# Ledger of designs, part 1: miniprotein binders against BTB/POZ domain-containing protein 19 (BTBD19)

Scores and structures below are computed, not measured.

Target 1, 291 residues: BTB/POZ domain-containing protein 19 (BTBD19), of Homo sapiens (Human) (c9jj37)
Amino acid sequence: MEPLGLVVHGKAEPFSAALRSLVNNPRYSDVCFVVGQERQEVFAHRCLLACRCNFFQRLLGTEPGPGVPSPVVLSTVPTEAFLAVLEFLYTNSVKLYRHSVLEVLTAAVEYGLEELRELCLQFVVKVLDVDLVCEALQVAVTFGLGQLQERCVAFIEAHSQEALRTRGFLELSAAALLPLLRSDKLCVDEAELVRAARSWARVGAAVLERPVAEVAAPVVKELRLALLAPAELSALEEQNRQEPLIPVEQIVEAWKCHALRRGDEARGAPCRRRRGTLPREHHRFLDLSFK
Positions, changes and structure headers below are counted from each chain's first letter, unless a header gives other numbers.
F, E and O stand for the ipSAE by ESMFold2-Fast, ESMFold2 and OpenDDE, each averaged over both directions (binder to target, target to binder). V2 = 0.75 x the mean of E and O + 0.25 x the DockQ between their complexes.
Where letters were taken out, [cut] stands.
The coordinates of atoms that the task and the answers printed are left out; those that the model quotes come from them. Centres of patches stay.

## First folded at step 17 (miniprotein)

Design H2 (from H1 with I3F)
Fold by ESMFold2, fold request of step 20:
Structure H2 (fold): chain B 291 residues (1-291), chain A 81 residues (1-81)
Amino acid sequence: as target 1 above (291 residues)
Amino acid sequence: SKFVFIRIWAWRHSPERIIRYAWEEAREYAEEGYEVWIRIYGGTEEMLREILEALKELLEKAGLKVEVEIKDGTIYIEARE
């Protein structure tokens, strides 16, 4: 009778430390990466990359070419983020920092590293604050990371006035801004939200080299103009004359709500209040007919 | 094998700048024998279609074998000689 073998393990930390010493180490290296806009050289080891990552397995192939190793160019991943990816691939562990975690997360998604992606997601949630949340939302929307998106939206809903004034907010794509504008839980008054949307569109217009109105077109219908007081709507018309943001038809529909003293529940959410909507006298009319 | 991976955030640049940047980078690497992988994230459907058609035309005129796909708001381009 032959006894069954027993799996036994050595200490993990010295093993991990030995492999960590090979990160960006030209010794025994058989592949070189050129990463980021800085064109930084990073030395790596094909066997570790290929066995741990299908993206690198496809990119590197099964056998190195003859002669001097050809560099692999990863044009926009920052060096720090790429080194974190290598650390994870080599040691199954990684030190994450608030300043770089979103780039590590991006790389994890791009390279198909599911476990690293989940570890980064957990870390982002732990370190989320008003200065990080809009960039995190952008990453979540870009890559379809639903749980992160929900956490970012909830955070912004709870800290709306602060979040909407950040540089990260101004740099959101239209697709990332849309979930925020659709939210009934946003703690900001509609007049301020219109001003925030115009600021956002101005930044986008400069970046995209397009008119403000064109940049705003994908999101502008989510602004609930029926909630604005007549003086605010009049001021918006004057601003629109100088710098078009909102189609005239949308403004006309808001004036019709005032003139007819009725809301229009069939037009999505044009008269639905948000958590932060400040009272106006005409809001009583929005509830008269279809409540 | 020589590879270059180029990432572009579409909401951070005009379509004209994206096309110019991606073409210039891809042409430079392709002339040196690199296989070029391009990912362009975000943007509107109209914007992405404009960018894809322009880049595909430029790369094919340069004699490259081009595979393209738009999936979930992202342009995927792979070009080789």
Scores: ipSAE 0.636, ipTM 0.879, lowest interface PAE 1.6, mean pLDDT 88
Fold by OpenDDE base, fold request of step 20:
Formats: structure tokens, C-alpha cells, sequence
Structure H2 (fold): chain B 291 residues (1-291), chain A 81 residues (1-81)
């Protein structure tokens, strides 16, 4: 009978603290990373990276060639985020900060670190505020993080006026903006939402080096122009002549809703109010139901 | 082996600018004998296809062996001598 050994456990904290001392330590290091735009050197240990992460196992291979370890360049990864990843790989713990958690989350997704990804997601939800939420939404949409996306949309619905005024809102992709524009629960009037979409499209036009109308094309269909009063539609038409944003056909469809005294969802002209929609005289003829 | 990893967010730049930036950075390291990995996140399928085709052509003209994939709205490129 092979003697059955008993598993005994030492203290986890001293063990992790000892390994933490090796993070970015050239002592016993056999690999150097050049990280970020500032090209910061970060020292690591191949055996620890390879045993904890499949991405690094593939990257580093089995044989350190004889001589000076060849540099691994991570040209676009922020150094702070990479150091947080190393801390987690070495210690199974990490100190997360609000200002850098989305970059750590991005790295966790990129390197296939499922546990670190989950820890980052929990932290983001806990520290979510008006300044972070649009950036978090962008990350969620980009990586298909459905729960985070839902939490971000719900947060923006509760804080709509403030969120639409943030830099993060102006920097959203069309794909990230679409879930917001589809929401019946936004606490903003449609006239304000059109102004916000125009501001967003202007920023996008400059960044993408494309016309405002082209940048707006994927999202403008979600604007509920039928909710605008006749005077507001006339003003929008004049603005649209000076700076094209919305297809003329979509404005014409809004005028048809006024003429017919009814909404037509089947034609792509949603007439449902949002939570923040201000009442207008013609709304009595529209379908104001929430789904 | 020498290795460079390049990440690009597609919604922050025009396709033309993305192609130029990725190529300039990849070329610099490839000339020094680095294996080049590029990941481009976000963008429409049409935009990603345009970027991928252009980058593949540029990297192949430079004499590199190029492996490419578009998966879940992400471009994956691996290029080596």
C-alpha cells in the first residue's frame, strides 16, 4: 500500500509576497519586454509566464537561445496594465485602479486570462461612474462582454444627461452608440439626442477623416424624428442643408407621420417615446407604448 | 526569437491611417528580423476586410510569410520571414 500522503498548506500571503518580489525584477530574469509607447523595459521569468498563460507559452517557446534574451516588444500595451497582468500571473492577485482597469481588462481578454477578466469585470461594475461608463461600454461592445454592456447601458439610462456630455460619449464607435440610441429608457428628449448625435458625428468625422453624414449613417436611423414638433423639424431641415447629418428621406418620413397623424414602425420610423421625451401636441396621435 | 505585438483600435482612425500606421511599425521591426503580430479591434466587416487585404499585400511584398484571420470583429495577422 503506497503510504497516503496528507496535503498540508502553508500561508498563502508569504508565498505570494515572495513571488511578487520577482515582478519586473532582473534577478533570475530570462526575458525582457519593451512595453508601451515609452518603450519601458520590463523584466520577467519565462517559466512563470509559460506555466500561467497560454499566450506567453506560445510566444516564448521552449528554448531560450544561448546569449542575451531577445526582446519582446509590446508596442501599444500600456506599461501599467502589463505590470498588473504580471502581478496577477506571479501572485494570483492584483491591485486594480479605476483609471487603468479597462486597460487591464483589455489585456486579460487579449491574453486569454479568464480569471483576471472576471475580476476586472467585477471591479468595473463596482467603480462605474459617469466618466468611466462610455469607455466601459466601448470595451464591452468591442469584446462582446454582454453583462458589462447591459450594466453600462442601464447606468447611462439612469444618468443620461451627464453621460451624453462626457468625452467618452464623443469617442464611442457607431457599434457602441447603437445600443444607447435603441433604448426607450434614455432620460433625454429627442431634440437633445439629435444634438448629441451631431456632436458625436462631428468628432467622428474629424477622427475618421470622413464626412459627417457618412459617419452618422449607421446610427441616424435610430433617431426618432417623428417625436419632434413641426417647428423643430423645419429647424432640423435647415441645419441639415448647412451640415448634412440625416438622410432627407428620414426627415420626409417624419413629416409623413405629422400629415397622417400616426406612427409607422413597419417603415423604420419608431414613434415610441423615450423616458425623457418631453410632451408635444402631436404625440396624442403616436404610439407611445414602451416595449 | 524577436517578437513584436501591435494592437490597434479601428474606430479611432480611418482605414488609410490604420494601414499606414500598422505597416510603418511592422516594417521597422520586420527589417530587424522580428516576428510581427497585429491585432485590430472593432470596425465593420467591410472596413476590416479592406484593412486586412491592404496589410497582407504590403507584408507579402516585403517578403514575409503572412497568416491572417478575421474573427469576432477582430483582425489577426502573424508575419515572419
Amino acid sequence: as target 1 above (291 residues)
Amino acid sequence: SKFVFIRIWAWRHSPERIIRYAWEEAREYAEEGYEVWIRIYGGTEEMLREILEALKELLEKAGLKVEVEIKDGTIYIEARE
Scores: ipSAE 0.623, ipTM 0.878, lowest interface PAE 0.6, mean pLDDT 90
Fold by ESMFold2, fold request of step 20:
Structure H2 (fold): chain B 291 residues (1-291), chain A 81 residues (1-81)
Amino acid sequence: as target 1 above (291 residues)
Amino acid sequence: SKFVFIRIWAWRHSPERIIRYAWEEAREYAEEGYEVWIRIYGGTEEMLREILEALKELLEKAGLKVEVEIKDGTIYIEARE
């Protein structure tokens, strides 16, 4: 039989405050990070980093090495986000802000900090707005954060017109844009969505140094051209001649839907409406079933 | 025990720019004795393969021991002497 004992606890706040005082504090520091494009120096303490974070345990090792330790360079991580990570590692708590939480979340994923990642996710969903949601979606897709991705998509579905006009939308990767274009719940008409996709592809073309059509190739099949009226398809053909975006074959399939006066989902030309689809006369024949 | 961690967002740059930037940064730090860790996020599988093959070749020509992996749309490179 083992002796009985009672675990007792001191007050958490004074303990946390003492450890917080060591964040970016050169006193007793045995490692210095150089972070971000500003190359900001941040002082830290190896014992806290290594015992709280396997990523830093691997990176720092168990011995400081011969001579004076060299700085550890963390390229492109913003200083504010790195300080938030340190605060969490030192005190098991952190103050999160809307302007930096996505960078803190990114660092939490990169460093394998499961609890910090979950705390950041909870905060992101609470502070989501039109101006943040596309960047949050990009982070979710980049790191496979399914719950955040679902919440971002739902938010954009409810605020579609505004979200598609943001800079964050224009800067999405093709992989992040695909879940949006696949949604039947977007409150945007297909003519507007085609224009949004073209704007997105133009920004991507400048950034990637590739033709607009090449940038758009991974996503254009998700545009539901059969929903467009004949005059709109004709205008699209003229725009496509001036600035190619959509393969001619896809436009041809849309014309076939008009000519056959019958929907044809089995042929890979989606005819399903979205919540924001405006009515057109030909829509009366697109709902025919082939089952 | 010198380390540099380099992060690159693949959807924000052409493959040629990614390869040049990553190589130039890695070369600079490797010449100073740093172990170089590179993570390149996002991009198509074909783009990532092109980038990985080019960077592995360049780093090995510089005499570095290179460990590489592609997983879930991310390139992981660790290079040391």
Scores: ipSAE 0.655, ipTM 0.891, lowest interface PAE 1.6, mean pLDDT 88
Fold by ESMFold2, fold request of step 20:
Structure H2 (fold): chain B 291 residues (1-291), chain A 81 residues (1-81)
Amino acid sequence: as target 1 above (291 residues)
Amino acid sequence: SKFVFIRIWAWRHSPERIIRYAWEEAREYAEEGYEVWIRIYGGTEEMLREILEALKELLEKAGLKVEVEIKDGTIYIEARE
């Protein structure tokens, strides 16, 4: 029989502190990163990166080149987020902050760090608020993080009026905005949602250097214009003449709904009220089914 | 063994600005001996194909060896001399 051995443990905190002292420390460093817009130099250690991260293992290879350490440029990751990634790789722990966690999450996804990604996701969900949720939704949609996306959508549904007024909402991609506009649980009235969509499209138009109507085209069909009263549709037509947002055909289909006293027949999809839809007289006809 | 990683959010810029920025950065770094990796996130399939076709043409005309792929709404570009 083999002799019995006993695993014994030293104190974890001094061990972790020693490794943490190597983060961004030129001592024994054999790689230098240049990160972010400020081109901040960050010193690191290839053995720790490669053994903890397959992305860095492949990027750095097994041997340093001849001479001085080769620079690695990471042009857009903020220094704070990159240092957090290094701290996690070196010590298996990291302090997360609300102001930087989405960038740490982004880096975790890009570098294939599954555990850090999951830890960041848990933290984001815990610290979600009205001012963070749209940016978090954008990250979730960008990287296909379905559970985070569902949590962000649910949060926005519960805080709809506040969320639609945030800068984060105005900066959403069309792809991130679509799940919100498709939601029956949104607690805003359609008239307000149309106004929010126009504000969103104006910001997108400036950023993309495209007309408002072109920016809005991927999402505008999700606006449920049949829910608007005739006076509201008339006001929308006037606004559309001054600043085109919604194709005239879509407005015409809403008028047909009023004139024919039927739901959204033209698009084949039911035109359903949302949780926040305020009642209008014509809504009694939207649910009619003809034999 | 020089390396640069460039990230671009496609919904934050016009396609023309994305193409120009990515091409200028890739050219400058490649001239200094860097292997250039570019990831362009987001955007419609049509927009991403337009960007990819233009960038591949520009980079190849500049004499770079270019590998490109579109996957899951993301353009992946690797360029070296």
Scores: ipSAE 0.635, ipTM 0.873, lowest interface PAE 1.5, mean pLDDT 87
Fold by OpenDDE base, fold request of step 20:
Structure H2 (fold): chain B 291 residues (1-291), chain A 81 residues (1-81)
Amino acid sequence: as target 1 above (291 residues)
Amino acid sequence: SKFVFIRIWAWRHSPERIIRYAWEEAREYAEEGYEVWIRIYGGTEEMLREILEALKELLEKAGLKVEVEIKDGTIYIEARE
């Protein structure tokens, strides 16, 4: 008779607490990380990292020689986020905070920690606010996190005026801004959206050391200039002469909509009303179907 | 082996600044015998290609063996002696 083995389970909490005590503990440590710009030393255990994470298995795959463990430098990773990752690897639990969750999420994606990634995504959605949403959108677009992207866009649609005034909005990449500018559900008028896009492009121009128009080129096509009144369009043209933002051809297409009394989306002049579009006299001639 | 891992957000800087920063940091550690891993996120395909080509050339000129990949808007570089 093969001996009948019985699987028995200890208490999870004492087990996790014991392993937590090893996080950043030099006792029995065989690897030291130098983390962040502050170059903080963080002590870890190769066997625990390698068995829980393929990224660390590849990075640590060489047996430590009998000497001082060679440092692993994580020069651009925030120390707080790295410690959160270690806590999760050691204990299968982590305390997440609103101020650091996006850095933990980034680390989870980077290290291939799928379960931690999912936990971070769930937390971000729960704590999402006007100050966090643009940064969350940037992370979502960067890593192809489609569900988070959709949630961020939906949140911004509901809080459009406030979101467009945040620092996070000004720091968006063109790729992250595009989904917003494509939304028919934005609760802002097109004149305000043009102003926001200009502010965004000015910040980008300073950071990238490129002309405002060049920075704006990927996104300005999504501005629905045909929704502007003739006086607003004329004012935009004058401003655009002083500070180029929008290609002249796109402004000309908006004038064609006024002259022809029709929208022509097929020609690159979207005339669809947004949720926040304020009524103007010429809108009676446009197909302003709201989706 | 010693390792350095470098993450860069591409939308925060010009390609020229990214190349310079990545090279200066990578060179410092490579000279000390580190294997260098670089990941660059969030650029356009054109920008990422420009950055990748420049960094590859610089690292190879330094005598490193370089493996590179662009996948899903991310640059992956591994460089070693």
Scores: ipSAE 0.591, ipTM 0.870, lowest interface PAE 0.6, mean pLDDT 90

Design H2 (from H1 with I3F)
Fold by OpenDDE base, fold request of step 20:
Structure H2 (fold): chain B 291 residues (1-291), chain A 81 residues (1-81)
Amino acid sequence: as target 1 above (291 residues)
Amino acid sequence: SKFVFIRIWAWRHSPERIIRYAWEEAREYAEEGYEVWIRIYGGTEEMLREILEALKELLEKAGLKVEVEIKDGTIYIEARE
C-alpha cells in the first residue's frame, strides 16, 4: 500500500511576497528586457516566465546559449503594464489601476494570459466611467471582447451626452464607432449625433491625413437623417456643400422620407427613433418601433 | 537569440505612417541581428492587407525570412535572418 500522503498548504502571502521580491531584480536574473519608449531595463527570470507564459517560452527559446543573455526589446509596451504582467506571473496577483488597466489588458491579450485578461475585464467593468469607456470600447472591438463591448455600449447609452463629448470618443476607430451609431438606445438627438460624427471625422481626417468624407464613409450610413426636420436637413445640405461629410444620395433619401410620409422600414433608410430623439412633427409618420 | 517585439495600433495612423514606422524600427534591430516580431492591431481588412504586403516586401528585400499572418483583424509578422 503506497503510504497515503496528506497535501498540506503553507501560507500564500509569504510565498507570494518572496517571489514578488524577484520582480525586476537583477539577483539571479538571466534575462533583461528593454521596455517602452524610455527603454527601461527590466530584469526577469527565464524559468518563471517560461513556465507561466507560452509567449515568453517561445520568445526566450529552449537553450539559453552559454553567452551573455541577449536583450529582449519590447519597444511599444508601457513599462508600468509590463511590470504588472511580471507581478502577476511571479505572484499570481496584481494591483490594477484605472489609469493603466487597459494597457495591462492589452498585454494580457497579447501574451495569451487568459486569467489576467479575465481579472482585467472584471476590473474595467467595475471602474468604468465616462472618461474610460470609449478607450475600453476601442480595446474591446479591437480584440473581439464581446462582453466588454456590450458593457461599454450600454454605459454610453446611459451616459450618451457626456460620452460623446470626451476625447476618447474623438479617438475611436470607425469599427468602434459603428456599434454606437447602430444603437436605438442612445440618449441623444440625431442632430447632436451628426455634429458628434462630424467632430469625430475631423479629428480622424487630421490624424489619418484623409478627407473628412472618406473618414466618415464607413459610419455615416448609420446616421438617421430622416429624423431631422426639413429645416435641419436644409441646414445640413448647406453645411455639407461647404464641408463634405455625408453622401448627397443619403440626404436625398432623407428628403424622400419626408415627401412620402411613410417610414417604411422596407426601403433601407433607418427611420427608427433613438431613445434620445427629440420629437418633431413628421415623426408621427415614421415607424415608431422602439426595439 | 535577440528579439524585438513591436506593437502598433493601426487605427491611429495612416497605412503609410504605419509602414514607415514599423520598417524603420524593424530595420534598426534587424541590422543588429535581432529577430523581429510585429503585431498590428485594428484597421480595415483592406488596410491591413496593404500594410502587410508592403512590410513583407520591405523585410524580404532586407534579406530576412518573413512569416506573415492576418488573423482576427491582427497582423502577425515574424522576420529573421
Scores: ipSAE 0.621, ipTM 0.880, lowest interface PAE 0.6, mean pLDDT 90

